# Designs tried in a protein design chat: VHH binders against p49116. Part 44

Target 1, 238 residues: p49116
Amino acid sequence: EGPLLSDTHVTFKLTMPSPMPEYLNVHYICESASRLLFLSMHWARSIPAFQALGQDCNTSLVRACWNELFTLGLAQCAQVMSLSTILAAIVNHLQNSIQEDKLSGDRIKQVMEHIWKLQEFCNSMAKLDIDGYEYAYLKAIVLFSPDHPGLTSTSQIEKFQEKAQMELQDYVQKTYSEDTYRLARILVRLPALRLMSSNITEELFFTGLIGNVSIDSIIPYILKMETAEYNGQITGAS

## First folded at step 20 (VHH)

Design pb120
Fold by OpenDDE, second read of step 21:
Structure pb120 (fold): chain B 238 residues (1-238), chain A 119 residues (1-119)
Amino acid sequence: as target 1 above (238 residues)
Amino acid sequence: EVQLVESGGGLVQPGGSLRLSCAASGFRFEDYGMYWVRQAPGKGLEWVSYIHWDSKYTLYPDSVKGRFTISRDNAKNTLYLQMNSLRPEDTAVYYCATHWLGSSPEDSRGQGTLVTVSS
């Protein structure tokens, strides 16, 4: 069998709204996050192994790991996003809510801790100077996690994860031969992703989805997104 | 100030078609994904379509997929919704939105345009 990932899967370019506004409003934050989310899911969708699992399994996998993928995406795109500025803006917006007594003390603490964990994770990844290949493989490892409840084809998922890990190992050995423990060093960052609450992430970055719509519920549709060109051809619209 | 103005609604028979428009101003329209949402009488908001900022991708729920087509003209700052094969259950006030379902505190949507599908 061929490699799990190709060079096409290494490219992960996030385009931000431009220019960045002087004041980062919720609109800007949500759009930025939305772009990253779509990019992440489209990335997953582009992997042949992912496609081979079938639509139901794919949906289940993404539902289970979207937060981790998103977080890795935040780390990878932190500079382009000006993530620290975005997080600061989010905190500022939250402060307004706090002043209005809209959140309980416990909830405030949870949200603030989550923001801290996100920042720390991204900082740690930056310190490690993770490259595009490593991010691609890490995302693949996260995507093909067999340990989520309710998954089908767990054996196959596990095989794909192992393949991702092996390819990462080979890459690191080849590219960073003088750093014997680099692989271990980057892999030990993955557990931090499991400490992140998907609900809080959604609340922070996707306030536009708050209510009856969740990322969980929208994932199947995102995975089935069509190109506008395709739709235009069907409807005769230009 | 973000402003969205919906138009094109009206009364139509089942199986009929309508085309909605949304004129946007007060923000860089070309930089943002746009949404159509609707609210039927006595029901909550429901998203019915999404289009990327660059029009590369579109998103539809199963309820309207194959019947509705979202499009945009960034040069005109205008969002469109072509609605075909309309059903009575499509009766609702339709809104143009800059956020999913317009649920964010800073979400902007217009006054909406009423679509009534009835015999």
Scores: ipSAE 0.729, ipTM 0.877, lowest interface PAE 0.7, mean pLDDT 90

Design pb140
Fold by ESMFold2, fold request of step 23:
Structure pb140 (fold): chain B 238 residues (1-238), chain A 119 residues (1-119)
Amino acid sequence: as target 1 above (238 residues)
Amino acid sequence: EVQLVESGGGLVQPGGSLRLSCAASGFRFEDYGMYWVRQAPGKGLEWVSYISWDSKYTMYPDSVKGRFTISRDNAKNTLYLQMNSLRPEDTAVYYCATHWLGSSPEDSRGQGTLVTVSS
């Protein structure tokens, strides 16, 4: 009936711990990643179409796509996060793990390949100068993916995805009218997201989370998280 | 030196209330999300609540949601847990914790405060 996203869904401002510590540690990386994850979940659950699907469907969708959504967030916020510095610190940590014989050689190859894929994805998005509106619609296309196993309401999810695609098309055509192929270039980047491993993302960014709990296991609780702005409360000094 | 000091525990009847406090020092408390975790006798650690650095987000497991409320005062470097409608199953040592590490995992939480819920 109305547009899928409003201007409030375009705003995506990540605030980092400041200053970046002289010696990066797992808690700084985990705090930074947690802020992005919570911002992404707050974004997703504020969408009326997402709310309309119901709580069980919401959980299933986010379990299926949280890593893709997180990866889009990393690309969008790569500069404010100093992502290249964080990834360099992780690579150094992995080199030390080889020295200590803490991980298998096959696991390390897998993790390094994932880091390379992540860097290439972020670089390709930066080269395209993807703007905030485009990121918002790309995140919506990823969120409303009807082809993940175990989903209910697949027809409705598909309609929402088609609506996100239409709104992206209209935006790109209006805003980048001289670049006939911009939409195609943007959309062909999305399949790379399906190659990203949620297991490896957890190892890279969420090691040290208390309880050693996977993101998949805490998704229901993140979606139920109480939000000062969302609940109508804006709580005090920070 | 990172320090986390829990207080406010005690003996309380079922249905009662307690307010736990955690005084933090030695790090930039205002930059990090904070947790309450608990350890019942003979059990492992269980997360109980989370609050983001700016208090914008709070999160609870189903076992305590609606009964426990986490809050923080960044100006006082203090974390709180208001526990209402306490049950015998809530009996545990309660710890506050942060994502920030010192030199070992044990540096990331205090000594704890005992909460006992019994008749």
Scores: ipSAE 0.530, ipTM 0.776, lowest interface PAE 2.0, mean pLDDT 84
Fold by OpenDDE, fold request of step 23:
Structure pb140 (fold): chain B 238 residues (1-238), chain A 119 residues (1-119)
Amino acid sequence: as target 1 above (238 residues)
Amino acid sequence: EVQLVESGGGLVQPGGSLRLSCAASGFRFEDYGMYWVRQAPGKGLEWVSYISWDSKYTMYPDSVKGRFTISRDNAKNTLYLQMNSLRPEDTAVYYCATHWLGSSPEDSRGQGTLVTVSS
């Protein structure tokens, strides 16, 4: 069939709350993170191949890779987000928790290491000067990963991943023909994503989920998000 | 200081309708996604609706989808929840919120408005 991604999938524009406050509170951080999360998942939703897998498989895939997609999004949107500032703010908030003896020493270490890993990953991606096409394909490769447990349609997922890889290769060859090893350099960054804890990411960026709500539990609903106008028509309320 | 004031609750018969309002102040309302949450007697807090900062997207749990509609007027700093086809299980105190948490003292929610669905 046709290509996995089109030019429409390259666009990945995050809108931040504006203006940035002098003090980055938890509210600002959570809103920013939520926007990125929604953008990432809606991006996935917009891919025809993703749609073809069906709702159950789609949900399973996103549950498996949302942290990786989110992290790639952080890297891609690091400048717009002022990610370093956000991370610094998170650290400051953590310091307050530390002073209140809410966290164990080991947990503090884990969280700080995670923040370090996030920053390093984003810095490494910036150094590589990854462009929008490359990010799109990298996200596709991450999304269509067949190596997560419990997935259905594994062969089809693998096929889509291969297609993403091939398209990325073709793009890099065409666009960066003088840099023979560019593809390898960008692909070797992907393992770092697997080292990121989804739980810690959730704790850092999505503090204060209601009750038993988790990113995992809310993913099906995010994938089903509709325009306000559309929902109004369905409910007959407007 | 963030302030949220819910209103519009009351007693309604099954199958009836209510429209809740939330007046927001103390923050840039137009920059933030907003939520409706509810707490039924003896139960935990649950979310019932979300609307993005730009009103582009809404989100509902299956329990209320097709019956509830969230909307907002940024010019008035007001959040709304239209509730149709109400059921006894919808009986709860309803809160508007700026955070997912809803259960922490740090949570930005109001005093809530009671909705009672009973024959």
Scores: ipSAE 0.813, ipTM 0.904, lowest interface PAE 0.6, mean pLDDT 90
Fold by OpenDDE, second read of step 21:
Structure pb140 (fold): chain B 238 residues (1-238), chain A 119 residues (1-119)
Amino acid sequence: as target 1 above (238 residues)
Amino acid sequence: EVQLVESGGGLVQPGGSLRLSCAASGFRFEDYGMYWVRQAPGKGLEWVSYISWDSKYTMYPDSVKGRFTISRDNAKNTLYLQMNSLRPEDTAVYYCATHWLGSSPEDSRGQGTLVTVSS
């Protein structure tokens, strides 16, 4: 009956490999992306309401929205990631593939458009100067989306989404009282997330990491990742 | 010049244990999540464990969960895989990798070490 999110859910700190190499190779990009992906999913996992939905429903939700969560994470962590540099590197790698005639013209166009959409979305979020609380609530709204096919407990999911929206509204009203339309400006950015292909995102950021394994298939395991404390117990017992 | 060198494989009876090691060089080992993958005869590569760069998180497929333990020593640039309760179906060449399936780049995995579980 308490709030959907607490201050602990506002913290979203991505640690990048350091230092950034002069040449961003696929390894660096994939590692960076995987850290963000894990951070995003573990963030979701830390929400009591999310836990209350059960493992099956949780898995289904994350499968449905991981791309949107990841994209919001990209926007939120754009500065720390040097996202523009990463995207430029991805484009450069893509150019090499183009020169080798490995991609069709149509596919090239699709991929380039996707990169453009990602950049534009992140730029738009930066222009709005979205803060950590707002990002947390936006991610919650995206996470608890009841309109994905095949979901169970849709009524409960909808309630959680509504709660996220209300909390966001209250926060914005309190924090940005002089900006009457800030909430609307923030929420109107969400539809852009639905225009982005999860498949292309996966190809751009995760090609070298997971090979033939899809993010969709690995999500259940990510959600079940064990902590270092658990590892220490296992190693100590052996 | 990424180099990964696996060791520790061998013949073991069902129910036995092995500990694999992977010596890493040519990159900042401490900055990257590491993986163990395996390839059984006639089968494709499969992921068997993951450990984050800071060892904060580990991940296992159901096939090995509770039996295998991945760990790392960043000071030694070494990755480990403790394998307990080994089964015949665990027979495979085991690779350490900087990618989940060592699919890219070509130097993403080592030469591998053979584990044979047989009575």
Scores: ipSAE 0.784, ipTM 0.893, lowest interface PAE 0.6, mean pLDDT 90
Fold by OpenDDE, fold request of step 23:
Structure pb140 (fold): chain B 238 residues (1-238), chain A 119 residues (1-119)
Amino acid sequence: as target 1 above (238 residues)
Amino acid sequence: EVQLVESGGGLVQPGGSLRLSCAASGFRFEDYGMYWVRQAPGKGLEWVSYISWDSKYTMYPDSVKGRFTISRDNAKNTLYLQMNSLRPEDTAVYYCATHWLGSSPEDSRGQGTLVTVSS
């Protein structure tokens, strides 16, 4: 079998709305987050191994790990996103909610701690100077995690995760041969992702979902997204 | 100020077609993904279509997939929804939105346009 990832999977370019406004409103934040989410999901579906698992399994995997995948994306794209500025804006918006007594003290604490965890994680990744290949492999390791409840084909998922781990190991050994413990330093950051609440992430970055719609519920549709040209061809639209 | 003005609604028979338009102003239209949402009588808001800022990607729920087509003209700041094979259950007020839900103060939608599908 060939490698799990190719060079095409290393590219992860997020385009931000430009120019950045002086005041970052919820619309800007949501658009930015949506672009990142879509990019992350589309990245996943571009992996042949992911495709091989089938639609149901794919959906289940992404539902289980979207928050981790998204967070890795935040870390990877932190500079281009001006993530610190976005997070500061979120905090400012949160302050408004606080003033309006919309949140309990406990909830405020939870949200603020979550923001802190996000920032710390991204800072830690920046300090490690993680490159594009390493991010790709880390995302793959997170994506192909067999230990989530309710997954089917767990044996196959595990094999893919092992492949991702092996390829990462080989890459690090080849590229950073003088840094013997780099792999360990990188991998030890992954547990932090599991401590982050998907619900709070959703609330911070994806406010305004319709009705009872959640990221969880929208994931199948994101994975089924097609190019506008493709849809036009199928429906006969010009 | 963000303004969205929907048009193109009307009465149509089952199996018929309509094309909705949304004129956008007051923001950089070309920088944002756009949505169509609808509200049927006695029901909540539901999204019916999405198109990315660069028109590269579109998204549809199963209820309208294959029948509805979203498109946009950034030069004209206009969003479109081509609706084919209309069904009575498609009867609703249709809104153009800059977010998945236009009910929050930060989200914007227009006054909507009524689509009635009836024999």
Scores: ipSAE 0.810, ipTM 0.902, lowest interface PAE 0.6, mean pLDDT 90
Fold by ESMFold2, fold request of step 23:
Structure pb140 (fold): chain B 238 residues (1-238), chain A 119 residues (1-119)
Amino acid sequence: as target 1 above (238 residues)
Amino acid sequence: EVQLVESGGGLVQPGGSLRLSCAASGFRFEDYGMYWVRQAPGKGLEWVSYISWDSKYTMYPDSVKGRFTISRDNAKNTLYLQMNSLRPEDTAVYYCATHWLGSSPEDSRGQGTLVTVSS
């Protein structure tokens, strides 16, 4: 009962490392991307419908869709992040990897194609001037996707997705009443998110993670992260 | 130039405690998440702890959760790891690290500090 999202779920404020360094590097890019990932995951876990599905289902959902949520976040925060500048720095890093023989020609093609798809997606969202409410509902539609393999509770997930779609429709019709096709134009952008590779997203934005920890493996920990606190009975003596 | 200097390692009996420190310079420490990683003899790197730039979030693998505590003092550019209830399998060289800063992840670490847990 009640709306799927409230106004608290519309606010999506990304804080960038400040000031921006005179030259962008992998350190800055990975920190910026990590902040967006944490913001996106904590947005998801704040939704009552998401909480209602239980911890195991939550982990499975986020593992299935984190890359799509991250990509929506990139589009939403493209200006704050100076995403075009970050992508240019990534391309420069790729050129250095070729010089050091760390990246094959086939991999280069995959990565460059992914960068092009990402830029095209972000450009298309900017041209539509997607607002914060629309992004929030689009993220909810992506989060509550019942068609990922291996999910449980798919009937309930589908009901939540339908509710997100209904609330988006209602919002667009009320707010953009003279733009008959706005909802359709927005929704046709979503399939592009399924073309984004989580493996390549990790290479583009999370190369700086130590120990080659995959995003998939840390999702349970991100969903459980809290304010830094004493994590048990820790003593200095034994 | 990023510089990370670990200290506080040593020989400790099982069940004992140590506190590691990492002095950071050459970057804006207060803007970046930080890690402790370790390398046991003959093993690869293992992530041991993470703390976000603003200390809001910490993460631990199951092997150390409840025994180790990461913290930071942004005013002093210093990262800490409090290690309690130490076990022989915690024996390793411990490194502090930030997000990778060069062509190799190994270049983003100092020399490390050796922790030996032995009777």
Scores: ipSAE 0.483, ipTM 0.730, lowest interface PAE 1.8, mean pLDDT 83

Design pb140
Fold by ESMFold2, fold request of step 23:
Structure pb140 (fold): chain B 238 residues (1-238), chain A 119 residues (1-119)
Amino acid sequence: as target 1 above (238 residues)
Amino acid sequence: EVQLVESGGGLVQPGGSLRLSCAASGFRFEDYGMYWVRQAPGKGLEWVSYISWDSKYTMYPDSVKGRFTISRDNAKNTLYLQMNSLRPEDTAVYYCATHWLGSSPEDSRGQGTLVTVSS
C-alpha cells in the first residue's frame, strides 16, 4: 500500500578514488567496482518491500540479480566513473594476456563480446537520457524478478515487480508526456541484462578481491554490513 | 612502493584483548578499502574484517563478529583491529591488506604480526 520507492531511493551518488591513476590497474578498478557494488546493495536493502521479504529471500534475490543491478549501476554512473576509460584499459590488458599466453583465444573472444555488449547497453541508456527516477524503477523491476530458480515468496515478488512497473509507467507518462513511446523504448533494453555473465563481470571488475572471494559468496555479508555516518569519530581510534 | 607494516601482536590469555595497527604508505590510503586477514598454523588465509575507504561500511565473518572491530585513521594512514574476547582459535599471523597491487597477492599485504592466545 503506498509507493514502492521514495525520493531517497532515487539518489545514487558514487564517489570515485581520486585522482584517476595515469595507468589504470586492478587496485583502482576493483575499488571503483566495489564502491558501486556496495552502493547498489545499500540501495536494495533500504527498500521497505525488500525488507519485508525476509533475510533468506533477500539473499536469494540478490544472488540471482546482482550482476544486472551492477550493470544498471555502470550505465547510470558511466560518466562519473569514466567507464569508457576503464574498459579501454581492460582491453589493453587483454592484449598483454594474449602476448603472455595467459588466456585462450576462445576466452578472449567471449570477454571481448561481453565488453561490446556492455558498451552497447550503456550507450543505448545514455542515448535515451535515462533519469534517476527511471533507473531506480528499472533496478526495482530487476531486483523483484520472480522467475529465478529456487526463490520462495514468488507471488509477493511478482506483486512488487508489477508495482514497480506501474510506478515507472506513471512516472514516464507524467514526466515525458510528449514522448508516447519512451516507456516501450526503455523496457526493450532490459533483456540485454540477462545476457551479461556474472563470471565475466567478476573477471573484469573484481579480480583484485582478497581470499579468492566470489561476489555470490559475500552477498549475505554485504546485505548485513554495518554502516556509519561520520568518518574517524564513528568507526575507530584516532 | 606499497608498504604495509603490522604491529601489536603478542601472547595473550583467553578472554583477553589486543589492538593491532597497520602503517600504510606508497599509495593513497584514504582512497582504498582495507582488510585484515589471518593465517592460522597449517591453514590458508582467512578474511577477518573489511572497512571501506571512508569507514562507512564494515564487514565481519561470523567467527569474529561482535568481538573484533576494524577502524582506520586516514590522517595517519593507519588501519586498526581491536580484538576482544580472544579465543585459542584466534591464534594466527594477522596481515593488513588491500586489493591486489603488482603481480601477486603478497604485494598487497604486509609481513604480518603474530597473535598467540593460550593459557
Scores: ipSAE 0.577, ipTM 0.808, lowest interface PAE 1.6, mean pLDDT 85
Fold by OpenDDE, look of step 22:
Structure pb140 (fold): chain B 238 residues (1-238), chain A 119 residues (1-119)
Amino acid sequence: as target 1 above (238 residues)
Amino acid sequence: EVQLVESGGGLVQPGGSLRLSCAASGFRFEDYGMYWVRQAPGKGLEWVSYISWDSKYTMYPDSVKGRFTISRDNAKNTLYLQMNSLRPEDTAVYYCATHWLGSSPEDSRGQGTLVTVSS
């Protein structure tokens, strides 16, 4: 079997709304977050191994790890996104919207700690100077995690994760041969992702969902998004 | 201020077609994904279509997939919804909105346009 990832999976280019407004409103933040979310999930579905697991398993995997993938995406695209500015804006919006009668002090603390964890994680990744290949493999390792509850085909998922790990190891050994502990330094960052709440992430970046809509509920549809080319074919046939 | 104006609604028989339009102003339309939502009598808001800022991607719920087509003209700041094979259950007020994964505090949707599917 060929490699889990190809060079096409290394490219991860996020396009931001331009120009950045003076005031980062909820609209801007949600659009930016949506683009990153879509990019991350579309990246996942472009992996042949991911496709091989089937639609149900694919959906379950992404539901389980979307927050981790999204967070890795934030780290990878932090500069392009001006993440620090976005986070500052989120904090400001949060402060302005806090109703003392509805939001407990403990909840505020939790949200602020989450923002801090996000920032620290992204800073730590920047300090390590993680490259595009390493990010791709890290995302693959996160994606193909067999330890989430309720997953099917866990043996196959584990195999794919191992393959991702092996390819990352080979890449790091080849590219950073003088840094014998780079792989370990990179991998030790992954546990931080599991400590982050998907619910809080959703509240921060995707506030104001219609009705009872959640990221979890939308994931199947994101994975089935149609391309413009496909839409053109349908309209032409009528 | 964000302004959205929906049009194109009306009465149509089952199996018929309608094309809705949404004129957008007050923001950089070309930079944002757009979506259509609908509200049937006595029901909550339901999203029915989404299109990315660059029209590269579209998204539909199963309820309308294959029947509805969302499109946009950024040069005209206009969003469209082609609705084919309409059903009575599609009867609702249809709204365009600026972001499907979050609403602005001002609830950035228009007045809506009524679509009635009836024999």
Scores: ipSAE 0.812, ipTM 0.907, lowest interface PAE 0.6, mean pLDDT 90

Design pb149
Fold by OpenDDE, second read of step 21:
Structure pb149 (fold): chain B 238 residues (1-238), chain A 119 residues (1-119)
Amino acid sequence: as target 1 above (238 residues)
Amino acid sequence: EVQLVESGGGVVQPGGSLRLSCAASGFRFEDYGMLWVRQAPGKGPEWVSYISWDSKYTLYADSVKGRFTISRDNSKNTLYLQMNSLRPEDTALYYCATHWLGSSPEDSSSQGTLVTVSS
């Protein structure tokens, strides 16, 4: 059996709306986040092993791990996104809500802590200088997590995760041979992803997403989304 | 000053077709995904279709898949919805929206366009 990932799965290029406004509004943030989400889902779809699990299992997996995938994507694309600026803008928007007494003290704390955790995680990944291959494998490890409740084909999922881990190990040993503990150092960051609330992430980044539907509910549609190339749609040729 | 102006609605018989248009202004239309939302009488808003900024990706609600086609002309700042094989249950006020603007009837920037499918 061939490798889980190929070089084609390493490419993860996010295009941001241009130009960046002086004041980052909710629209800009949501568009940026949506692009990242779609890119992440499309990435997952491109993996043969993922396709092999079937539509139902795929949907379940993505529902379970989309927040983690998204967060890894944030970390990977932090520079291109100007993530620190986006997060600052989000905080500023929250300040308005605070001033208007729209949020409880506990909720404010919860949301602020979440933002802190996101920033901290992304900073930690930046410090490690994670490359595109490593991110691809980390995302695969997160995607093929068998320990989520309600999953089918858990044995197969576990095998794919193991394969991702092995390939990552091989890559790190080959590429970073002088850094003996790099693999461990990278993997130990993954638990931090599960400290983050998907609900809060959704509230922060996806306000109004596709008519205010939940990411959970839209995931099946994203996974089934059509491309212009596939359906023959041409811009302006409606 | 963002504006979204829908047009193309009307009364059609079941099985008929309509083409909706949405003229956008006040923002860089070509940089943003767009969607159609509809609200039937007595029901809440529901999303109908989405198209990415570059038209590479499109999404459809199950209820309209295979019948509706979303498209856009960025040079004209216009969003389209081709609706074929219309059904009575498609009767609704249709809105175009960005991610967060114009996604509901409460948005003052959009009046929507009424589609009525009846015999």
Scores: ipSAE 0.589, ipTM 0.809, lowest interface PAE 0.9, mean pLDDT 89

Design pb18
Fold by OpenDDE, second read of step 21:
Structure pb18 (fold): chain B 238 residues (1-238), chain A 119 residues (1-119)
Amino acid sequence: as target 1 above (238 residues)
Amino acid sequence: EVQLVESGGGLVQPGGSLRLSCAASGFRFEDYGMYWVRQAPGKGLEWVSYISWDSKYTLYPDSVKGRFTISRDNAKNTLYLQMNSLRPEDTAVYYCATHWLGSSYFDSRGQGTLVTVSS
């Protein structure tokens, strides 16, 4: 049996709308987030082990961990996204909403704390200088988490997670041989992902995009989305 | 100012076809995924198709998959929806949108175009 991930799974390039507008609006934020979400899910479905689990299990896994995958993606793409600027824009928008008395005090607190957690997590990852391979393996570890309720094929999922962990260990040992505790430092960051609310993430990044439709409900369709031929799409335009 | 103008709707018999168009302006059309949504009488908005900014990916709900095809011409700032094998349940006002359900803090939906499928 071959490795869980290949070099093709290490590539994780997010293309942002360009140029960045002077004033970030909800449209820009939602588009950016959408691209990241799709990229993350597409990444997942490109993994042979993931494909081997079948559509139902795949859907369940992604439903369970999409927020964590998305967050890791935010961290990985923080510079390209100008994440700090995006988050600042979100905060500004929230402040305006607060003035309009649209949110309860408790909800405001929750949302602000969530933004703080996101920022802190991304900052912590940046400080660790996590590379593309490490991110790929971390995402795999998160994806193949057997501890989510309602999953089928948990034994297989666990095996894949273990394989991801082993490959990460081997990579870190090989690449960062002088840093004996790097693996531990990296893995210790994962629990922070579980402290983040998927609902709040969805509200912050996807409210304008999907309205009252949940990411959860859209995931099966995203996983089944089709690659379109560019020329085929244009031919309908003439 | 984002402007979206839908056209191409009309009356068609079951099994018939229509092609909708959406002219977009007021934003960088080529940078954004686009959506078609519809609202049937007495029902809420539902998305019926998505196309990525680069046309690399398309997305359909099961209700229209295999029958509807979304496409775009970024040079013309135009979004299209080819609808084949139309059914009575496809009767709705169709909107193009820059958001999944045409919902945002800003109006990102046109006036819509009515599609009526009836014998």
Scores: ipSAE 0.645, ipTM 0.843, lowest interface PAE 0.8, mean pLDDT 89

